# Miniprotein binders against tRNA-splicing endonuclease (endA): the designs that were tried, part 28

Target 1, 353 residues: tRNA-splicing endonuclease (endA), of Methanosarcina mazei (q8pzi1)
Amino acid sequence: MNLLKTQLKGDRVLAGKEAVAELYKTGYFGRPKDDGLELSLVEAAYLQSRGKLDIELEGKLLGFRAFFEQASLRQQNFELKYIVYKDLKERGYYVQPSAADFRVYPRGSHPGKSAAKIFVHVLSERQPLSVKLLQESVASAENVHKQFILAVVDEESDLTFYEIKSASPKGEMPEPFPAVKADATFLEDRVIAWDAEASGALYSRGFYGKMLDPERLQLSLVESLYLFSRGVIVVRDRKGKIFSFDEFVEKASEIEGSFLRKYSAYKALRDSGHVVKTGFKFGTHFRVYRKVESIEKIPHSEYLVNVIPEDYEFRLPVMSGAVRLANSVRKRMLFAVEKGEEVEYLDIGRVKM

## First folded at step 10 (miniprotein)

Design te6 (from te1 with L6R L43Y I50R)
Fold by ESMFold2-Fast, scan of step 10:
Structure te6 (fold): chain B 353 residues (1-353), chain A 81 residues (1-81)
Amino acid sequence: as target 1 above (353 residues)
Amino acid sequence: SPEVKREIFRLLYEIQRLAREAKELGDPEAAKQVRRLAWRIEYLLFRLLRTGDEELMEKAHQLIDKLQTIVNKLQEQAEEG
């Protein structure tokens, strides 16, 4: 049967006036221009695949394969963008192609009813993702009050969607400080506090460390530096010499990779009123609780936290693994981006479209 | 005393500001050194707040002056680079 006739020109497909009524007014495909309709390459490929139009190049009719090959030459990452576009259309979304990515309307909405509320950025699972560029993209979306979604295409052309947003977590915990300083010793890769009363208070009210017995509290190095910097503990070496702040930082940095970066995030989370548990129980740097009322009844932690530098480059399988881990234990995944004394947070979660 | 407590919080704000300024100059290693000194000053101020040992206030002022000197030098180097 005779379909809508269109022409491939540059990175656009041009249709006549009849296409405005048949494609734009019915399905919001393309952009009306000069009494005709201008389609993006992904829209044209999708519509061609559904038998809605014919595409010509220099008087020659292009089949789907020929057009797809031409589109791939005319637009970088066309194949990935087409996969994502087709998936979103098959899910029933209205989608507007942008210069780089897609603008998507929420379910039950369309271009004539409201503004697009979702920005979708498309990339291959094998592409590295700069945290700096990611933060810039998220900030750009948030500045115009839109949700930012990352669409990751794997080698099998399967799609996973991630919502990424800035977070400013606030806890509700006061810091419990014992009246008397606890004496503590730096042993191997940890600190042991010896004062039973202070250790009990730190553990039961502040939720620091792990009790080894009624007289001994084991503290991680970041917990120890935090308590030492607040004058809550005095830390000695094996020979009884008191550490200076600088000596503690130096020794801890030799033992624990990226110690200062982890400490910056630990301090920021504690200073914002959270209980922060250290150790790699779930394969992350921290487990974070907004409020803990008693040691006997610890709630589910709200966040798992991985600390990364501001020049970090995500390997998407690693990011995906961290998000899956958090989801499997019903927690949110935060990446704490260390920027000196400041820490910024990215909340990354898998979403089903 | 209330006057000493007010001075402690003023100094805490000042060191936090200086650490942020150093970070914005784009030298991450210099920013980390400034942060280490800021943490040391913070430690002294928290000790002063808890113990009332006013000798720590004089030490804190001396270290903040040192921190300001370091930040000023980094700002000069950034302006010239």
Scores: ipSAE 0.000, ipTM 0.270, lowest interface PAE 18.3, mean pLDDT 82

Design te7 (from te1 with L6S Q16R F46W)
Fold by ESMFold2-Fast, scan of step 10:
Structure te7 (fold): chain B 353 residues (1-353), chain A 81 residues (1-81)
Amino acid sequence: as target 1 above (353 residues)
Amino acid sequence: SPEVKSEIFRLLYEIRRLAREAKELGDPEAAKQVRRLAWRIELLLWRLLITGDEELMEKAHQLIDKLQTIVNKLQEQAEEG
């Protein structure tokens, strides 16, 4: 019942004046244009599936299958967009198709009384996602005070939603390092500091490294370069020759892939007042703590951090895996985008709509 | 191919039959979950029909088998009530 006649034209479905009253004024479907209503292909497919309209193409009535096939030829990723649209509609949301895929109204709201607060972008899990384009999309949403959500559709048509936002994390540590000096040696893939008092202070007050015994502190290469650059440690090779900054970077880069990129993020996080631990235990580059008062009472880390280059292309299964890992240990997943001397952050979390 | 299209339409019929059978059982929450899974499989089959990606056919069969298992379990639970 309430079956309206419509026509498929290009990438839209056109309905007459009666559709404005029956679809737009009641359910906020489509956009009034001229004397009628213009429906997106996903809206038309949804309404057709619910028995609300007939769709004609060149004088021929199209069943749901025939229309779905035509829509798929007329709009890139139509099937994925329809999956997401129908899911959101079934959850009770009001949804407006847009150039950025969808604008969504919060639960209990609608277009007639408030602004949309959510932008939803639809992707196949097989589609690479440029971090640069992602940052631009997130910034665009945030500039108009809207939430940005990725809707990722897998090959089995399962749907996962991710909220993505920019972050400017600020820690509460009063000092990035204690006022100590230590001699250290570069050994294999690590640096060992030898001064017992300085090592103890770096570990217990600065939360650097791992004590091998009461006299010796093991430092990761990024921790070592940070402390070396601050004059806290002097690093020598096995024969006693002091490293220059450039010599240290060259040797560390031979051992660790993307060493300088990881160091830039490590430095930025430490300089902003965080305690930063290497995160291989959770498969990420770093675990990040806003404040640590005592080694005996270490709180849960707030973020797991993966460092990526500014030209990075996400493989969505990798992104999904990282987010799932963080969620499983009740932490947030932060991607640190390295841009030379500058680091920008994306906070990515799975959400239930 | 014509053989693949015939199989897709057969599976679409089976999915709709299973969703209808689940609706006739006394558990509205379980019926809703079955309808949602059936709908996802239907879209996967439409993707296969449109794109010609025959690798999706094996995934469709696996999901339909899971759907059949769920409906069979619901039917057994209904018979015990």
Scores: ipSAE 0.000, ipTM 0.237, lowest interface PAE 18.8, mean pLDDT 82

Design te9 (from te1 with L12M Y13K L43M F46Y)
Fold by ESMFold2-Fast, scan of step 10:
Structure te9 (fold): chain B 353 residues (1-353), chain A 81 residues (1-81)
Amino acid sequence: as target 1 above (353 residues)
Amino acid sequence: SPEVKLEIFRLMKEIQRLAREAKELGDPEAAKQVRRLAWRIEMLLYRLLITGDEELMEKAHQLIDKLQTIVNKLQEQAEEG
C-alpha cells in the first residue's frame, strides 16, 4: 500500500524522486526531470487506475473520475489516447507518449535496449483524415525507419489498428505492352478492336480487354487510351475519323467520372510492369497482378486499387470497409494518389498488435 | 453530390445496425447470412461513392429493404421460439 503522491500541473503530473525508482527504472514510465519524474496525463491515469499513485490538484486529492475529467480539459482527444494507451500497455508493450501520439517498442524490447520502431496515431472513426497529412505522417515515420500505425477508436470504444506505408509496386511482366497493331472504333461508351490477330495478341499476351468473339476485342476507355497513346491501336469514330489524344480524353471524360485521374494510375501501373483489370466486382477502380503467364492460369491479384485526388479526405468507415473487403478476398488495399502526371501509392491494411 | 454522399453514409450506418441486431437474435447461421449480405451492400455503396454511378443507389435501396425483411423475420421467429 505504498502509493506515490503526485501533483497535476498543466498537462503533466509531477512526482518526486521516489517515483524515478518505482516507475521509471522498473517500467519506463515518465521522464526524469530535475530531482523528480514528469508523467504524461495518459501515463498518470493508467498508473492511478492500477493503484500505483495518488494525484492532487491545488491541495485536493482527485479520484479517477475527477482526474480523467481534468485531463480531458487539458489535452485534446485525451479519452481516445487513454483507450489506445491502456490497450497497448495491457498487451505488454512499452509505450512512450509523444507529440505524434505514441512511440511503441517492438515485443521483447524496451527503451533501455533499442529505439522505438512504431509510431501510433490515434483517431476517432468520426474524424476525417486528410490524405496530404497522412502522406506527411507516413513519410516522417519511414524517414526514421519506423512503422506507421493508425489506431481508430469507434463509437463503442472498440479499437482497430491499420498499418499504412508508402508503396512502389513493381510488376514482373517482361512485355506488359504487346508489339501489335489494331484498327478500333469508339462505339457509345466502349472501344472495339476488329483485327483478329492483333485482338488475340492484346488479349492473350497483354491481358487487355474482353473477347466478344474470336475476331472482336472490347477495350475499356483507360485501356484504349493507353494502347492508342503507344501507337498500338488507331481509334476512329463511326464516320471513320481518327481521334486525337485530346479529343479522346474529352469524349471519355463525358462518359466516365474522373477518367483522366483513373487513366494516370492505369498508365503508371502498366508502365511499372503490371497487368491491370477492372475492379468492378470488388467495388474498386482496378485489380492488379504482378505477373500473369497465361489466361488459363490467372493467379490471384495482389492489390485492389482506388484512385484518389491529392486533396482527398478519408471517411474512416469507408476506408475500413475497403480494407475489410480487400482482406476478405486475400488482397491488399492500395490507394493511388494522383498528383498531375505523377502517382504515389499508400498501402493500407488491418493489423493485430 | 453532397445529398448522395449523405445518403450513402446513412445507408452504411443502417446496414451495420441491422447486422448487429441479427447477431443478437441467437441464430448463428442466419446472422452469418445477414453479415454476408451486409458486406455485399457495403461493397456496392463504396463503388457508388468512388464512381458516382447513381444507378447503384436504386440497387442499394432494394438490397437494404431485403436485408431489413430478413432481420424482421428473424426477430419474429425469435419471439415465437
Scores: ipSAE 0.000, ipTM 0.091, lowest interface PAE 24.5, mean pLDDT 83

Design to10 (from t0 with F9M Y13F L16W R20E)
Fold by ESMFold2-Fast, scan of step 10:
Structure to10 (fold): chain B 353 residues (1-353), chain A 81 residues (1-81)
Amino acid sequence: as target 1 above (353 residues)
Amino acid sequence: SPEVKLEIMRLLFEIWRLAEEAKELGDPEAAKQVRRLAWRISNLLFRLLITGDEELMEKAHQLIDKLQTIVNKLQEQAEEG
């Protein structure tokens, strides 16, 4: 009976000055404004569900269902935002609703003690996610030193949280190129290097390719172009004619979809001091190692890498699947976004709140 | 044929896998013999890959069967000892 009386108006719930003492100063709900307290629709729904306030619309008292239906008509994605807000509140967080969803305070902190450190963006798993818009949102959060979290709501109203951050991975390999020259042949869909000494050096010291036998090394097409462009290998066709750079790119592009895009990412990772392995073992374009000292003791890779164009749109179940796959093999999932001659990276990981 | 070339590459990986397995069986002299046979098969498969002479494929299969038989016998001996 002795509940705080409030009024639904537009996309806000308005309370009197007593609510400032009872809700804002005690729990940091709402925003003080003009002698009263302005509550967001998600805050009002949560507080109503807790028996802390009554909500009226034009003199009519609204029950929880009636208010929830009104809020859904007044705010886009209200139901999804309420699910996430309620979950975060039940985990013990102080949460400040904003036009861009939520700002969250770290554990042991609140609005009166420090700044919010976490920005949470709410999405249905069925919504496409533009990589361009995602990178802009991540950059905006990072510019104000906040962590960017996606809260993905599935059809069962289950929540999964993903941290997304820009990355500038740096490897620890001192030299990307062995000091050797090798003759190689382009055969159907791969390149084979023939000299035992050069093949051994490329494999055991550079960690390129896969040995077919003790004298012959198989190189992937991206590895081959990387080594060819630096003069480490000379690539010939089956009749002995040397490929030009453009001729190699043309032929490789006929064999591999998005060859040049994958090559740009491969080159960037190698140039930043990583060992990069190609292949389909984990369904990604690359496995990336910060440091490899010996071919017989290759450590677990740090990253799985998928290369995507800058106009890419994630389907969230596909993104979720990629992150789960990386987690299942105790690796991080890195998306390399190809932007002309430059490559930018997004590190996406599942987090517990 | 692209299919034939992919099969040749698969066989190259297989024979050198068998040679590495032979090393783990604790008979260094037998492992050397397996490695020598693997080299012979490898050279024949690369000649086939470059020339396209498919008549060499039957000879390659015969030698791979011999290699597999030798490795299987070494595995049986290792399990007994």
Scores: ipSAE 0.000, ipTM 0.254, lowest interface PAE 17.9, mean pLDDT 82

Design to11 (from t0 with R20E K23E R35L N43E)
Fold by ESMFold2-Fast, scan of step 10:
Structure to11 (fold): chain B 353 residues (1-353), chain A 81 residues (1-81)
Amino acid sequence: as target 1 above (353 residues)
Amino acid sequence: SPEVKLEIFRLLYEILRLAEEAEELGDPEAAKQVLRLAWRISELLFRLLITGDEELMEKAHQLIDKLQTIVNKLQEQAEEG
């Protein structure tokens, strides 16, 4: 209502004690400090756009455009942060700017009465996103029991929000292995198991591979190494020589990109009691089932899984495409982060604010 | 020959993979169509394996192309969701 006089200093806008009553106590803008109010650049821009304050720089009054240009010079990604801040404010949220970009209070709550529930990180669709930094940010939010939301601004300034959380999926499948080892052969880019009894058991009880006919089971390379490493199958080359683990990994890695990473994730998912099948053509390595009762009644999978290395840099359009694909088939999108023998999971889903 | 046998097994795996993808993505009727086509192709390839009649291989490839087209359409519809 009253137009308050403020001063731009560094990456902050400073207001006098009147602003505490008019902006902080009414709308929880800024932070009270030394009888005055300290506003972030995005808060000041928003309030200026609504006619709530004047901003001066070294005694010179700045219009909205002049202030916006100054703010852009003083804060990296200011324009993107302003777009997200304004959107959240227009949705009725109380928002506190922070080192994580924004802390957001749940609907019906505000600063002073409860803790912020949501951390929001702002990125352009064009910016790469380090999986290591993403995991650190998610862990920081989860350690204080808050949601981590990624706000992605595209080239049309449209916003999409993603919830990202760590996951520890648990399946309910026992490990079904036959009593006798089955012989299998590595043929070009695949493994064929020849024993009808063992093949039938692996397929109908373990849900491994695909039956080529009643006597033969086709196994993927990751399935084959898993079964071989557990002593369930013996894999031979075309001349009858048995593969060692390292020889198999070497040959499979020449055929499949990122074979060992995919194997680590496959093994972790199977070891945690899931049925794991090959994924779709578009950017998914696996389809994952929590429980399968019979081959005649296979349910829809719960997750699509992409395996990535720990030094991976997300391209956000690729991430968005994977999430959209999973959602379109009513599944969750998991990214399995390979860390040697260990695998960690990120569950990424689109959310409406 | 061993090379022809390997190609037959490769094609058999491809049709089973496509049928499984159709089950995940399509409605029940589309999945049934894909499965029926996959089994017809499978029978054709086993006849080739037994008889050595190479004309059957070309016919099998043509039917696999039809199967792939159906699955691609289902995947495209899922992506547009």
Scores: ipSAE 0.000, ipTM 0.308, lowest interface PAE 14.4, mean pLDDT 81

Design to12 (from t0 with R17E R20L R35Y N43K)
Fold by ESMFold2-Fast, scan of step 10:
Structure to12 (fold): chain B 353 residues (1-353), chain A 81 residues (1-81)
Amino acid sequence: as target 1 above (353 residues)
Amino acid sequence: SPEVKLEIFRLLYEILELALEAKELGDPEAAKQVYRLAWRISKLLFRLLITGDEELMEKAHQLIDKLQTIVNKLQEQAEEG
């Protein structure tokens, strides 16, 4: 059959009235405008590859290679966007261009049947991703009730899709045991609480620390500062001098990188009713439990948590690794973004499209 | 490859921690099985480093598949209970 004649103009491909009936009303390609059809560069490339249209530039017919090269000059990351667009189209999705690269209709839906429910942002695995820009993009999607998906293209043109959403985790644990008071000592790089009754209560009811023996509880530095700030423990140096809050923070910061940032997240999680286990058990800063009833029957942790600063730049392989680990142990991966006193959470998971 | 080795070590670490959680949940047999399997994979990786026998990598992947099956069962039991 005769192919539709179109013309390349700027960052778009223009087609006549016949294209509205043949491409838009049948497959929802492009946007009707000024009695014709306006196609994005990725849509035009896809349709050209399928033998649906001819593309001209200033009266000259462009083959696929020539058009692809022109499109690459006219749109940043055109080749990556084309890879993602083609993949989604071959999976049977209806896809429209947007400011977030693509908006996608859920499987079994199309324009006119329902609203698009997915925003897709396209990245090379080698591109750094600002957490600030990521949070803004996620918030924008959530404000219009859409899912935010990252489509990451590796060097072999393989695609991995990640869903990112904001989170406000809430636990069901009671507050730290009231009226418990213990003396504790800061030794080397750890804190030890000496009172057997208080240590037992903190361990078996609060799920803090690790018992060294029946009378002595070892606390991590973030656990220690949390309990100290609540008046539950009094922390002394080896000579018996009581630490102030600032003195403790100074000493702990010499031992642990980003101590205050980790503490802010630890405090936020504990204050929201969670049991929080410290250390790099799953290669993350924390593992988090919504509810723990007994030390003899600890459920699986709900979240793995990494604490990051507000100005953090994700390296996508690092993000991918963290998400893969959480998924392999059936936990959710949370990134706790420290903003001074406040902590915000991003829930990142791999998805199949 | 070095990337595959790092991935295997990382999975081993996660599975050892799940064995500890299984012990805490009162499932000592599952914990023992996970620890035994993790030890077997560690021995294969050490042998691969010494001999350069790439067939040991395939055997390591087979054991990881068994480990994932145990992990899935432990997760299912933990979520049910």
Scores: ipSAE 0.000, ipTM 0.125, lowest interface PAE 22.3, mean pLDDT 80

Design to13 (from t0 with L6I F9W R35L N43E)
Fold by ESMFold2-Fast, scan of step 10:
Structure to13 (fold): chain B 353 residues (1-353), chain A 81 residues (1-81)
Amino acid sequence: as target 1 above (353 residues)
Amino acid sequence: SPEVKIEIWRLLYEILRLAREAKELGDPEAAKQVLRLAWRISELLFRLLITGDEELMEKAHQLIDKLQTIVNKLQEQAEEG
């Protein structure tokens, strides 16, 4: 068979007008320009491996290895991108290389029929992933109504795909009792509320804390600060002195690591109408319920939540472990990104392409 | 703490290395056991990274020691075969 002759130039492979009919119109490879065809390095490598074209550099024919080496020098992460591109092509997808790595068309569609719906970003499992850069990438995809997929390549060239979405979870719970005032005491690592009527209401209607007996409600430190800040409880030390907000934060921070960060997320989730409980048995900060109607009929929680600072860098094996944990208990994994008084959420889940 | 984060990353690297070693040296059952333990350790290290709980670090070290023991036995068998 007579193969199409192409030329490697910069970060592109250039083909003549014949390639438009043979590659673009048949398989939507490359971009037509000036009666010729421009192929990305990834597309050219794939087509060369399939025996569809020859690639020359300055008059010299390049074999697959020689071209692959040249492409690796000309494009960052070329090897990883090729692995992902080949996998998606073998799954039957139409794929267009882009500045955001890949644009992928929905199953059963192609560039001539509909718009691309998926942005795929390629990363090695060894690369740290900045939460700030991740949020920017997700926002960019969502701004143009596309799904953002992270393709993680491990050392064995195995692929795992993650869908990452911004989230604005909304619950359906009523607010706590702002008119009720309960007296409470800060004891060791917890707060105890002493008013039987208020404690019963906070527990049975607000789903706060745990009843120790009919007269006493045990509250976590984040629950306590939330209720204190809304004027629902008054917290005293063991000598009877009322805590200020700052005094409570100082004391709680001595007991719990990252207390203020956890509190910011707790407050945001409660303010958006959720029931929030400890996630300790799942290895997370919180487990979250959209709606709880009765303490006698507590549903399964919808989300596991880990709170992270805005300068956080994911180690991909750690991220993978968190997502796998949530999947194993049939919950979604949310990362709450703390930005002072504001909290933003990333919903990260494994997806099968 | 940067020191704690470095240690957590070192342990993650160690469990991945041990999982790969077991996969290369062992039979399918040994490989499955190592991968299950590696998953459990990753979960504990994730908890530690987020919560700062030092007790979880001790549990992670114990499970890594168990992984190391399994890999060492597989390596010893490979050397004798």
Scores: ipSAE 0.000, ipTM 0.142, lowest interface PAE 21.6, mean pLDDT 79

Design to14 (from t0 with L6R L16F F46W)
Fold by ESMFold2-Fast, scan of step 10:
Structure to14 (fold): chain B 353 residues (1-353), chain A 81 residues (1-81)
Amino acid sequence: as target 1 above (353 residues)
Amino acid sequence: SPEVKREIFRLLYEIFRLAREAKELGDPEAAKQVRRLAWRISNLLWRLLITGDEELMEKAHQLIDKLQTIVNKLQEQAEEG
């Protein structure tokens, strides 16, 4: 029942050999070093709050508030890391501080018996998150078969956990029906196909566009370029001139911001066997289906998709809003990262720990 | 006008939604007449979109009003029967 005496030094708290028996061998706190125990600042704060140790600095005993203030001066984002550490400890997890913030062990296991199952990265809702750094972190976790979790702390100190994983979605739609030549016209911000049989097949078998009447199909610009590039439609302007691929891209890019980037993602999803529709009513670029058998019995879409450039920086409120919206309609949120002709996917979802 | 073009595309969708609703009310001959009228309205709206001839707009509105009146009467008959 006696408190352990420790010393604050740099960004660590140092304890004697008694702490190895009382804290490390019992609860796996700290790291044994030089016959003593080295505690991280978050571990020391947690243990102090539980009445397990006293912390001194230059001969002066520090109360919890005084230690917390010192720790905040010695470690970037200490307050956020402590909030997350305390939450995970109260849930019964064994947690090890690391360069990526935390490593979390699976339930019923501990350090020395198995590897950590989860990597947790801590962010304030106000911090930007680079997609490049995020992809590198996710890849690092996946290379060792671990989950990557973002712990986002808001201004009220509330926690939300997000699982982020790379995705390679595969649809179950058969290969596109045989190429037919359908005449189409570029009007304002859309393309209209005029051939009744081809329009009917594109709509009912390919699940492209929207029927305006039995003979006329409205196609989005990304759908139109996809079908045009496959030789399924021939697109003319209002005066009857046929578009080249480059002329179509130029015209569409004048109408839609980031058109070619959205097209790259649309093409990749269609080529991987999905039905892809506009996500406008959900505030996303696309909604995506793994399989559609009939236009009369369209299932709920599995994914909402937002297309982003490889140099994108997430604003966490925007990311959280997109994930919350997808959850509210029982869908997963995918971010399609455009890398020229290649598209990579990040699957982001809210999780409970 | 971009506003006029958006309205034309909205009306194109609306008239064929009304034609589908008429078909669901179970009178095949009435549904056929509604479909014919919808096609006539569609052709006028497409001509307006392609040519920019705004004189066709008033004719389109008159025919859409006629279409709505027919569908309303069919809905009333279905509710009574």
Scores: ipSAE 0.000, ipTM 0.304, lowest interface PAE 15.4, mean pLDDT 83

Design to15 (from t0 with L6Q L16F F46Y I50R)
Fold by ESMFold2-Fast, scan of step 10:
Structure to15 (fold): chain B 353 residues (1-353), chain A 81 residues (1-81)
Amino acid sequence: as target 1 above (353 residues)
Amino acid sequence: SPEVKQEIFRLLYEIFRLAREAKELGDPEAAKQVRRLAWRISNLLYRLLRTGDEELMEKAHQLIDKLQTIVNKLQEQAEEG
């Protein structure tokens, strides 16, 4: 193949009719337009690095460095996009630049054989990632039945890929409640239920709390409020005064940061049929079970859950750490996004391309 | 190395755990000091993660030991009060 002559125009590289046959029909580079071929800046840089084309700007031939510098001025995040594009091409993927950064065809497929199945969004590890923008991007991909993948570029130009999808987890637990209300006391930073029969039922059938002895159950603050709100327990202070819902929230919020937000997520997960326990040993807010049959034979939890506000900004190393930790213990990482009374979930996992 | 990365994430978990414990002890000014130190240690650990400079690991361990000492003193003071 002869070296193709091309022209840098705006944020595109324009090639003649011969490029349609030599680059588009054979390798699916660029887009045919006006009997020629229109290449994105990342495609042109890749093809130039492979010795497939020359690039001119206003009659002057550009070397690779000169073109790369021009492309960086003409396109935001060009350097990051080039790193990701080059990596995917070297792995053998067919890749189409788009408004969502890249559309990628699955291994063993190409544009002529099937539709693109993957949207790839490119980020530096140092960029904060808005949860709101992330949810919008995931929804856009899911609406057209495509996978949404983040390509995160670190300081050494190493790539890590994450699949992000919305989740609507549903458990299989029926919640039997005791026939009689249990009396409980708020003591310092914890709640203790005193009725032996109700405590035993909450622990062994509902999988709430931790038994202090055969007659007394220690409940977390979120568990206590949940059971209180369902009329299963009555919570008193040391002097016998019954807490209202708002009084309980106020006191719990003084003890535990983001209490009401964590409670919203706890309630949503329990209401959807899950057993929910503290995620403390995994560095998360919760660990979540789809089904638990017996206290003596507790399975591995399916999800680790962190609760975040809707205005949350991910720091990518923190996100990466949480996902890696969940994967290392064979669990999935869910982020529960609190939107007032509603909770939405993002399932984030590392993928290999 | 993969082992160093795992250790960094374990230490990040530990410092955030200690910051939560300090907040639960009910002294807002002490909790603020612990939070500031935790932020400083997390920045050091993320720098180590990015650069691979293992000499920073020794410094991170020393700062985490200081953080644990502060939280232990706050727990003792809370028990006395």
Scores: ipSAE 0.000, ipTM 0.072, lowest interface PAE 27.1, mean pLDDT 82

